# Designs tried in a protein design chat: VHH binders against DIS3-like exonuclease 1 (DIS3L). Part 31

Target 1, 352 residues: DIS3-like exonuclease 1 (DIS3L), of Bos taurus (Bovine) (a0jn80r465to816)
Amino acid sequence: REDLRKTHLVFSIDPSGCEDVDDTLSVRALDNGNLELGVHIADVTHFVAPHSYIDIEARTRATTYYLADRRYDMLPAILSADVCSLLGGVDRYAVSVMWELDKTSYEIKKVWYGRTIIRSAYKLFYEAAQDLLDGNFSVVKDIPEFKDLDEKSRQAKLEELVWAIRKLTDIARHIRAKRDSCGALELEGVEVRIQLDEKKNIHDLIPKQPLEVHETVAECMILANHWVAKKIWESFPHQALLRRHPPPHQEFFSELRECAKAKGFFIDTRSNKALADSLDNANDPNDPIVNKLLRSMATQAMSNALYFSTGSCAEEEFHHYGLALDKYTHFTSPIRRYSDIIVHRLLMAAIS
Short names: E, the ipSAE of ESMFold2; O, the ipSAE of OpenDDE; V2, 0.75 times the mean of E and O plus 0.25 times the DockQ between their complexes.

## First folded at step 19 (VHH)

Design n2 (from m2 with R101E D111Q V112S; framework vhh_enristomig; at its last fold request DockQ between E and O 0.27; V2 from the best seeds 0.00; counts 0 for: pae E 2.4 > 2)
Fold by ESMFold2, look of step 20:
Structure n2 (fold): chain B 352 residues (1-352), chain A 123 residues (1-123)
Amino acid sequence: as target 1 above (352 residues)
Amino acid sequence: EVQLLESGGGEVQPGGSLRLSCAASGFTFSSYAISWYRQAPGKQREWVSRIHSGGSTYYAESVKGRFTISRDNAKNTLYLQMSSLRAEDTAVYYCARYEYEYSGDEYEYFQSWGQGTLVTVKP
């Protein structure tokens, strides 16, 4: 295990009141001037041996609620809310992915996978992290980890945390922009359409990812899932558990295309890139609701994402349509998803 | 809380019929496209049929003419009427919807699946 407790600022960002923390983040400058980005995930497999009574129970619950995402039923609460959870201020085992990035271009130079020991310095909620990102430091009084510090110590720790959040967000913007160039989709929920029918005011809408820091965390998790997918596939080209999102059948887009045409727009559904670009260009300056409606209809047209074994189909079928990634899996939520436990075991085997 | 619950599976003779149901709750059922998928032992989960909010229906080539998808929006229930069943139709059948929404640690476009119901067509 690599001990990160004295060398890394590790922290989590979750909904307020979250007790089962799967994931934490770190970012730091390296001596050579490059950056290190870290994603540190609960090491559930350390505590849950294959074929143990707890493993059998978790697998049974996952099978019963397969793809239904019933998180509180998979693991006993002491594991999910305590010993596996990456709580602030306590030492925890993690499985980490760490990337060395170029300081300017954020090009990934190298990647490291391994088991680690961490101590999360902050258990932040999204709104607090967003306030820090925006330079609104009134939230500091609501962050318990800053209590009972003298002003000099508090200011130094605050500056360190703010830098980390801003750097993570800058990296996330870059990663997302690259995926956008490959056709990653930005959609709206169907609920947006329902709210528009009821409220008739775009400012009354409830955004699906209302804060930029939601995207910051999501992009880091997507990156980890992508790189773990590549790693386990390279080691087990026919026995890796990956996740794909097939292109939707063209007939699923009929309603979207008809609605767009009625509003004067052409939506090109021939590829995810064509769809993404068409949606980006479908703006009515007299009615900003039109774009949100079209993105909501695109959500309705999507196929479902699927788990699969890499031996069951050709590599051309591995791609994730919505995320614009050629390989993807689930790695970052092992407390709530049994598939992630399988992926962790594959990763440990791949790096042994 | 979004819930999808399949039922109606069982054993049937070749050439027989079976009707599956999917009870939905926790969302505006009538506004969503809902799909049936199936997974045979040792095989990938595959798409079977889909019905859109406006009532348009779509079928995988392997089931066209034998299966009929429908929905009852008043009862929040999706159906799959299966007829002329064959041994290769043996699988666990799932209903599913696709949504883009924020949930706790959800890091991709969101999905909801049921727990599945087993259909066995005797050899």
Scores: ipSAE 0.520, ipTM 0.809, lowest interface PAE 2.1, mean pLDDT 84
Fold by OpenDDE, look of step 19:
Structure n2 (fold): chain B 352 residues (1-352), chain A 123 residues (1-123)
Amino acid sequence: as target 1 above (352 residues)
Amino acid sequence: EVQLLESGGGEVQPGGSLRLSCAASGFTFSSYAISWYRQAPGKQREWVSRIHSGGSTYYAESVKGRFTISRDNAKNTLYLQMSSLRAEDTAVYYCARYEYEYSGDEYEYFQSWGQGTLVTVKP
């Protein structure tokens, strides 16, 4: 197990109040001038042995369920909210993917997989991370880890953190641009915050606007999932658990095409790239709602993503339509998803 | 919480008709595409029909011309009018809503299902 506690600034960005921290990030400059991007995921498999009672129960539950007023954990709370969770300021076991990136082009030069020991320096919530990204440092007062520091130390740590967040964001933009060029879809979804009253009744639904930091974290996780998928497939070409997204049935796009046509736009649904590009071009400067509507319609046409064993289908079918990736899997949420536990075990076997 | 409740199932003779209903709650019904699925004993669940938020309707080839999907947005209810029923139409029928959720590392597309209603076509 590689010790990253002194060499890496590791931190997490999650929803406010999150206790089951699956994922952490790091970015640093290397001596050769390149960058090292790190994704560090909770090492659940260290605590959950195959065929153990906990494993069997987790398998049965399959996933943690979050409801408005309650949650049903896939794992016992002692694991999900404590020993597995990558909480701030404590030593934790992780499985890490780290990439060496070219300092200018961000091209991936090297990749490393392995078990690590980390100490997350910051448990950030998305809004705080965004503020730091934007240069709004008033949020520092709301970050517990900055408390009780002298001004000089606080400033130094803040600068380091801000640099990391900004660098991650820049890298994520680059990664996303590449996926976009391959036909990644930006579809319209509404994430809502549920506001409960004192009686735990739904008081209001507040639409959440995605922040850039959401995309930053997402791209890093997607990158990790993608590369882990490639790694386990290479080692186990017929037994790797991957996640594919089949293209939608063409007939489900009829409403989209007709609506677009009525508005004077042509939507090409023959591929994810064609769809993505045509949606990008379907803009009415006088009516921005039109594009949103078309993207919503496109979303309605989508098929479900599916787990599969690589031996069950041809490689051409491995593709994830929405993400525009040839191979994908779930690696980054083992506390919450059992599939990730399986993938961790496969990865450990692959690198052994 | 998204809830879908199917009703209207029962026994019917070949050539007969039946109307299924799906009562929806917990979401803005009019904004979502809704589908009917069915699962026969020993078979995989299969798509039957879909109606989009804009009103467009789609049918599996096996039911085209015999089944009609419709929705009443005011009542938050989905319907499936089945006619010319055949033995092979025997199945548990489910209504399903298309789900979209961002998990942080993937846009997840899945279906929310009801409990289903049994349709039995027999002489």
Scores: ipSAE 0.211, ipTM 0.608, lowest interface PAE 1.9, mean pLDDT 91
ESMFold2, look of step 19: ipSAE 0.421; ipTM 0.756
ESMFold2 (binder alone), look of step 19: mean pLDDT 80; pTM 0.793
ESMFold2 (binder alone), look of step 20: mean pLDDT 79; pTM 0.788
OpenDDE, look of step 20: ipSAE 0.016; ipTM 0.252
ESMFold2, fold request of step 27: ipSAE 0.333, 0.448, 0.504; ipTM 0.708, 0.772, 0.800
ESMFold2 (binder alone), fold request of step 27: mean pLDDT 79, 79, 80; pTM 0.790, 0.786, 0.789
OpenDDE, fold request of step 27: ipSAE 0.174, 0.174, 0.148; ipTM 0.589, 0.589, 0.574

Design n3 (from m2, 21 letters changed; framework vhh_lunsekimig_d3; at its last look DockQ between E and O 0.03; V2 from the best seeds 0.00; counts 0 for: pae E 6.4 > 2, placed apart)
Fold by ESMFold2, look of step 19:
Formats: structure tokens, sequence, C-alpha cells
Structure n3 (fold): chain B 352 residues (1-352), chain A 123 residues (1-123)
């Protein structure tokens, strides 16, 4: 295990009150001037042996379910909320992906995969991280890790954390822009309802106010999932667990095209790049909700993403249409998704 | 069980003031951003204001300078002070809480709403 505790600022960004921390991030400058981006994921497989009672129960549940004031855990609470969880201020086992990036272009020069030991320095909630990104430092009083520090220590730690969040966001903007150029779609996310009552309107399912740090974290997780997918496929070309998103049938886009035409826009659904470009151009400066509506309709038209074994189809079918990635898997949420545990086991085998 | 309960609505003359409250329970109040929304008859709910868990605020332009959002973490209560009220401010006012979580190629969104408190601005 590589020990990152003294060399890396590692921190998490999650919903307020989150106890099952799957993922943490790091970013630092290297001596050669390049950057190192790190994604450090809970090492659930260390604690959950294949075919154990816990493993069998987790497989049956497949994922953790959340409700407004309680949850139905895939793993026992001591694992999900404690020993596997990448909580702040404690030493934890992780499975890490680390990339060396060019200092200006952010081109990936090297990648490393391995088991690590980390000590998360901050357990941030999304709103706190966003305020730090925006330069609104009034949130410092609500960040426990800054309490009981003298002014100089607090200022130094704050500057270090703000730099990291801003650098992660700059990197995330860059990697998203590259995927956009390849046809990645900006869609409204699929929503898990806390209360599944009478609210069936598509607008009510897609909150109007996402935070940019959600995208910062998302892009880092997508990158890790992509690179792990490539790594396990290279080692197990017919037995890797990946995730694909087939292109939808054109019939499913008919409502989108009709609504867009009524608003004066042409939406080209013939490829994911054509769709992405035309959605990006479908902006009414006098009515900003039009673009959000069109993207919501595009989301509704999408086929479902699927898990698959790489031996079950040709490589040309591995493509993830919505993300515009040729290979993808789920790696970054092993506390709450059983497929990620399988992917971790494959990764461990691939790097041994 | 997450509960949000709005109160303080009523009838007021144009130019008047009201103070709305949102009492919260069933979650760690101090850890969440909270939102006020407004819904006029036959119109979609619209965001009015947000207060971050640490106290930073956001307002939509139509209420900026007239409305003030605040919170009291010791009482698990959010407030909306509404001044210089206009007829177009009439509607049901809701408080809301959101959670977001990245999950691979998914966002997980969770929302909780109150029942609403009616504000009527009329002469």
Amino acid sequence: as target 1 above (352 residues)
Amino acid sequence: EVQLVESGGGVVQPGGSLRLSCAASGFTFSSYALYWYRQAAGIERELIARIHSGGSTYYVDSVKGRFTISRDNSENTMYLQMNSLRAEDTGLYYCARYEYRYSGDEYEYFDSWGQGTLVTVSS
C-alpha cells in the first residue's frame, strides 16, 4: 500500500450529513511542474471477502437506497458509515487512481493504480466547497476542521484548500470540454425522489440550481471510471465488467425535434455530436428555460445504460453514448453499488 | 422523517411587510442549504432565495433588495423577511431542502418540501 498521508491533501465533497463517503480527491503540483490528480475510493474489498455472508447480502441488495430521513444500506452500518467510509481525520484504506497531467494542457502523461492509505483532511459538503470556489469565505465558520486554529494556521490551510478546489474545478472544466468536443451530452440528471408523491412534472424532477462543484466531482469520478474501465479491459478483454450506453432509436427523439422546431430550433439527432452541438446552439436569450426543457426531453429519449461483460459483445458496442467515452465502468461508489465491488476485485487482479 | 413547516403567511396591503418562517425537523438543519420558492395560481413554482448552511445568500432579481432570507440554527428555523410587498408577490410560499450526489454517470437528487403558506397582497 502506498502511504499518501504525509504527501497528499485528500478531501471529500458530499451532501451535507453524508456518512458513507466513497470517494475523496487530491491535486498537487509535482517537482517537474506537472500536476497530479488523485481519486481515492473506499477499499471495500479489503473488508468484504467474496462469498461471505456480507458479500451475498450486498449482492442481493445491489445498491443502497436513500429516503429523506433514512436509508437502506447495501452494507452493514459499521462498514458503510465507519470502517470503509473515508471519514475526515482518520486513517483509511483506499484504492486510488492518480494521473500526472501537463501543467498547461492537462494532457494525461501517466496513470497509476494501486492500494493506498489516506487520511482525509476535510469532509466538505457541496455548498461549502462551492462557496470556497466562489471566494465566499463566510462559510469557514461552518467547516469544523478550521475551528480552534490560530489565524495564521487557518489562513494557510484555507489557501491550500481553496487552491485545490479551484484547480480541481479548472481540470474538470477542461476534461468536460474535451468530452463535449467528442459529443458528450449535457443532460439533466436522472433523479431519485425522496418522496414519490404527486410530483410527476419533469421540471419538478430536475432542480434548477445545480452547483458547479457537483460537476467538478462528477468529472473526476467519470475520469476514474473511464481509466479503470480501460485498465480492467486490457487485462481481461472478455471478462471485464463495463457499462455501456447504446445510442437511442431515432423514434424516441420525435417529441424533442417537434418541440424544438416549434421554438425555432433544429435539433440534429443523427449522432451524439450532432445532438450535442445542436442542443448547445438551442438558446433563446429571451427565454432561458427553453434550453433546459430541450435537454430534459433529450434525457427522456435516451436509452438506459447497461452493465455488461466484455465477452458478450464486440468492442464497437462498448461506447457510452451520453458520456462520449469508448469505455466506461462503475468504480467510484463501492460502499453503495455492488457492481463497483466487482470492478475493484478486477482492478486488484489486473495490477497484481 | 424530514419535515418542513411554513408559517407567517397572511393578507397584507401593498407596501407592507411579512415575515415567513420554516420550521425544520428530521435532519441536521445546520448542515443544509435551504430555499424559498413561490407559486402563483397556475404558474410553476419559482425559486426566490437560498441560504447556505453557513449563512451566505442568493436572491432572484425580482425580490433582491426587498426580501431577506436568514436562518437560526439553534431553533432549526429559516426565515424570509418580505418588505415592500407588491400584488405580484401573492402566492403560496414553500421552503425546500435539496441533496445532490454524484454517482458515476448519474446525479442523485433528493428534495423535500413544506405544505406552503399563503401570502396575499391586496388592498
Scores: ipSAE 0.016, ipTM 0.340, lowest interface PAE 6.4, mean pLDDT 80
Fold by OpenDDE, look of step 19:
Structure n3 (fold): chain B 352 residues (1-352), chain A 123 residues (1-123)
Amino acid sequence: as target 1 above (352 residues)
Amino acid sequence: EVQLVESGGGVVQPGGSLRLSCAASGFTFSSYALYWYRQAAGIERELIARIHSGGSTYYVDSVKGRFTISRDNSENTMYLQMNSLRAEDTGLYYCARYEYRYSGDEYEYFDSWGQGTLVTVSS
């Protein structure tokens, strides 16, 4: 197990109140001038042995379920909210993917997989991370890790953190641009925050506004999932657990095409790239809601992604339509998803 | 909490008719496309019909001309009118909804399913 506690600034960005921290990030400059991007995921498999009672129960549950007023954890709370969780300020075991990136082009030069020991320096919530990204430092007072520091130390640490967040964001923009060029879709989903009253009844649904930092974290996780998928497939070409997204039925796009046509736009649904490009071009400067509506309609046409064993499908079917990736899997949430536990075990076997 | 509750299943003779209902709650019903699936014994679950939020419909070939999917947004209910039923239509029928959202670590598609309603076509 490689020790990153002193060499890497590791931190997490999650929803406020999150206790089951699956994922952490790091970025640093290397001596040769290149960058190192790191994704560090909770090492659940260290604590959950195959065929153990906990494993069997986790497999049966398959995933953690979140309800408005309660949750049903896939793992016992001692694991999900404590021992496995990558909480701030404590030593934790992780499985890490780290990339060496070219300092200018951000091209991936090297990749490393392995078990690590980390200590997350910051447990940030998305809004705080965004504020730091934007240069709004008033949020510093709300970040516990900056408390009880002298001004000089606080400033130094803040600068380091801000640099990391900004660098991650810049890298993520680059990664996303590449996926976009391959036909990645920007779809309109409904994300809401649930507000409960004193009786734990639903009081209101507040639409969440996506922040750039959400995309930053997402791109890093997607990158990790993608590369892990490639790795386990290479080692186990017929036994790797991957996640595919079949293209939608063309008939599902009829409403979209008709609506677009009525508005004077042509939507090409023959591929994810064609769809993405045509949606990008379907803009009315005088009515911005039109594009949102079309994207919403496109979202309704989508099929669900599916788990599969690589031996059960032709390689041409491995593709993830929405993400525009040839191989994909779930690696980044082993506390919450059993599939990730399986993938971790496959990865460990692959690098042994 | 998203809830889908199917009803209307039963035993019917070949050539008969049934009307299934899917009562929905916990989301803005009018904003989502909805789906009917069925699962026969020993066979994988299959998509049989879909209705868009705008009302457009899709049918698998085996049910075209016999089944009609519809929705009532005022009642938050989707329907499946099944006519000219055949033995091969026997199975558990499910209504479903899909959504695309950020899960916290990645963008994912989520599916919601009902408990299903059993349709048996037998002489």
Scores: ipSAE 0.171, ipTM 0.586, lowest interface PAE 1.8, mean pLDDT 91
ESMFold2 (binder alone), look of step 19: mean pLDDT 82; pTM 0.793

Design n4 (from m2, 22 letters changed; framework vhh_lunsekimig_d3; at its last look DockQ between E and O 0.06; V2 from the best seeds 0.00; counts 0 for: pae E 8.4 > 2, placed apart)
Fold by OpenDDE, look of step 19:
Structure n4 (fold): chain B 352 residues (1-352), chain A 123 residues (1-123)
Amino acid sequence: as target 1 above (352 residues)
Amino acid sequence: EVQLVESGGGVVQPGGSLRLSCAASGFTFSSYALYWYRQAAGIERELIARIHSGGSTYYVDSVKGRFTISRDNSENTMYLQMNSLRAEDTGLYYCARYEYQYSGDEYEYFDSWGQGTLVTVSS
């Protein structure tokens, strides 16, 4: 197990109140001038042996379910909220993917997979991370990890953290741009926060505004999932658990095409790239809502992503339509998804 | 809470008709596409019809010309008019709603299902 506790600034960005921290990030400058991007995922498989009672139960549950007022955990709380969770300020076991990136182009030069021991320095919530990214440092008072520091130390650590967040964001922008060029879709989805009253009744639904930091974290996770998918497939070409997203049925796009036409736009649904590009071009400067509506309609046409074993279908079917990736899997949430546990085991076998 | 409640199932002779209803609550009904599924004994659940929020419809080939999906946004209810019923149409019929949301590592469907209504076509 590689010890990263002193060499890497590791931190997490998650929803406020999150206890089951699956994923952490790191970014650092290397001596050769390049960058090292790290994704560090909870090492659940260290604690959950195959065919154990916990494993069998987790398999049966398949995933953690979040309801408005409660959750049903895939794993026991002692694991999900404590020993597996990558909480701040404590030593934790992780499975890590780390990339060496070219300092200028951010091209991936090297990739490393392995077990690690980490100590997350910050457990950030998205809004705080965004504020730091934006240069709003008033949020520092709300970050517990800064509370007991002298001013000089606080400033130094803050600068380091801000640099990391900004660098991650820049890298993520680059990664996203590449996926966009391959036909990645930007779809309209409404995520809402549920506000409950004292009686646990739904008081209000508050639309969540996506922040750039959400995209930053997402791109890093997607990158990890993609590369892990490639790795386990290479080692187990007929037995790898991957995640595919088949293209939607063309019939499901009829409303989108008709609506677009009525507004004077042509939507090409023959591929994800064609769809993405045509949606990007379907803008009315006098009515911004038109594009949003078209994207909403496109969202309604989408199919569900599916798990599959690579031996069960042709390689041409491995593709993830929405993400515009040739191979994909779930690696980044083993506390919450059993499929990720399987993938971790495959990855460990692949690198052994 | 999202709720979907199917009704209208029953026993009918071949060639007969049934009208299924799906009463929806807990979400903005008019904003969502809705689906009818059915599950016969020993067979996987299958999509049979879809109605878009804008009103466009989709049917699997086996029900084309016989079934009609519709919606009444004012009543938050979706319907399935089934005509010329056949023995092979026997099964548990479900209405479904899908939410397509970004989970942080991909877009995922969150599905809501009713309890189903049983349709039996027998002589």
Scores: ipSAE 0.299, ipTM 0.694, lowest interface PAE 1.5, mean pLDDT 92
Fold by ESMFold2, look of step 19:
Structure n4 (fold): chain B 352 residues (1-352), chain A 123 residues (1-123)
Amino acid sequence: as target 1 above (352 residues)
Amino acid sequence: EVQLVESGGGVVQPGGSLRLSCAASGFTFSSYALYWYRQAAGIERELIARIHSGGSTYYVDSVKGRFTISRDNSENTMYLQMNSLRAEDTGLYYCARYEYQYSGDEYEYFDSWGQGTLVTVSS
C-alpha cells in the first residue's frame, strides 16, 4: 500500500449528512511542473472477502436502495458508515487512481493504480465547497476542521484547500469540454422527467440548477471509471465487467423530431454528436422551456445503460453513447453497488 | 413527505419592502442548506440567495445589499427580507432544498420546491 497520509491533501465533497463516503479527491503540483490528480475510493474488498456471508448478501442486494423513511444498505451499517467510509480525520484504506497531467493542456501523461492509505483532511458538503470555489469564505465557520487552529495556520490551510478545489474544477471543465466535443449529451435528470410525466404544470418543467462543484466531482468520477475500464479490459479482454450505453434505435426519435420541427428546429439524430449539437442550437428566445422539453424527449428516446462482460459482444458495442466514451465501467461507489466490488477485484488482479 | 410553503408575497411600489417566509417540514431542517429562487416571465428560475446549515449566506450581485436571507432552525423557517424593491424583482419566488449524489455515469439528485409566492413591483 502507498501511504498518502503525509504527502497528499485528500478530501471528500458529498451531500450534507452523508455517512457513506465512497470517494475522495486530491490534486497537487509535481516537481516537474505537471499536476497529479487523484481519485481515492473506499477499499471495500479489503473488508469483504469473496464468498463470505457479507459478500453473498451484498451480491443478492446488488445496490443500496433509498426510500422515503429508510435505506436498504447493501453492506452492514458498520462497514458502510464506518470502517469502509472515507471519513475525515481517520486513517482509511483506499483504492486509488492517480494521473500525471500536463500543467496547461491537462493531457494525461501517466496513470497509476493501487491500494493506498489515506487520511481525509476535510469532509466537505457541496454547498461549502461551492462557496470556497466562488471566493465566499464566510463558510469557514461551517467547516469543523478549521475550528481549533490559530489564524495563521487556518489561513494557510484555507489557501491550500481553495487552490485544490479551484484546480480540480478547472481540470473537470477541460475534461468535460473534451467529451462534449465528442458528443456527450446534456440530458434532463430522472426526477425532472418524473415531474413532467406525473404533473404537467409550469412548475414541473422548471429545470434543476446543480452547483458547479457537483460537476467537478462527477467529471473526476467519470474519468476514474473510464480509465479503470480500460485497465481491466486490457488485462481481461473477454472477462471484464464494463458498462455500456447502446445508441437508441432511430424510430424512438420520431416524436422528438416531429415536436422540434413543429417548433421550427431540426434535430439530427444520426449520431450522438449530431444530436448534441442540434439540441444545443434548439433555443427559442421567447420560450426558454422549449430546449428543456426537447432534451427531456431525447432522454425518453434513449436506451438504458447496462452492465456486460467484454466476452459477450464485440468491442464496437462497448461504447457509452450518452457519455461519449469508448469504454466505461463502475468503480467509484463500492459501498453502494456490488458491480463496483467486482470491478475492484478485477483491478487488483490486473495490477498484482 | 418533504414540504416547503412560501408566504409573504404581494404587490408593492418601487422602493418598498416585503418579507417572504418558507415553512418547512418532513426533514431535519437544521442539516440542509436552503435556497431562494426567482422566476420572471419568460426565463428560467434563477438562484437569488442561499443559506448554509451553519448560517453562512450567499447572494447574487443583483440583490446583494438589498435582500437578506435568514433561518430560524427552532421554527423550521427560512426568510427573505426584500428591501429597495425594483420592477425587475417582479416574479414568483420559490424556496428549495436539494439532496445530491453522484454516480459514475449520471448525476443523481432530489429536489424539493414550494408552490411559489408572487411578488409584483409596480407603480
Scores: ipSAE 0.013, ipTM 0.333, lowest interface PAE 8.4, mean pLDDT 79
ESMFold2 (binder alone), look of step 19: mean pLDDT 79; pTM 0.771

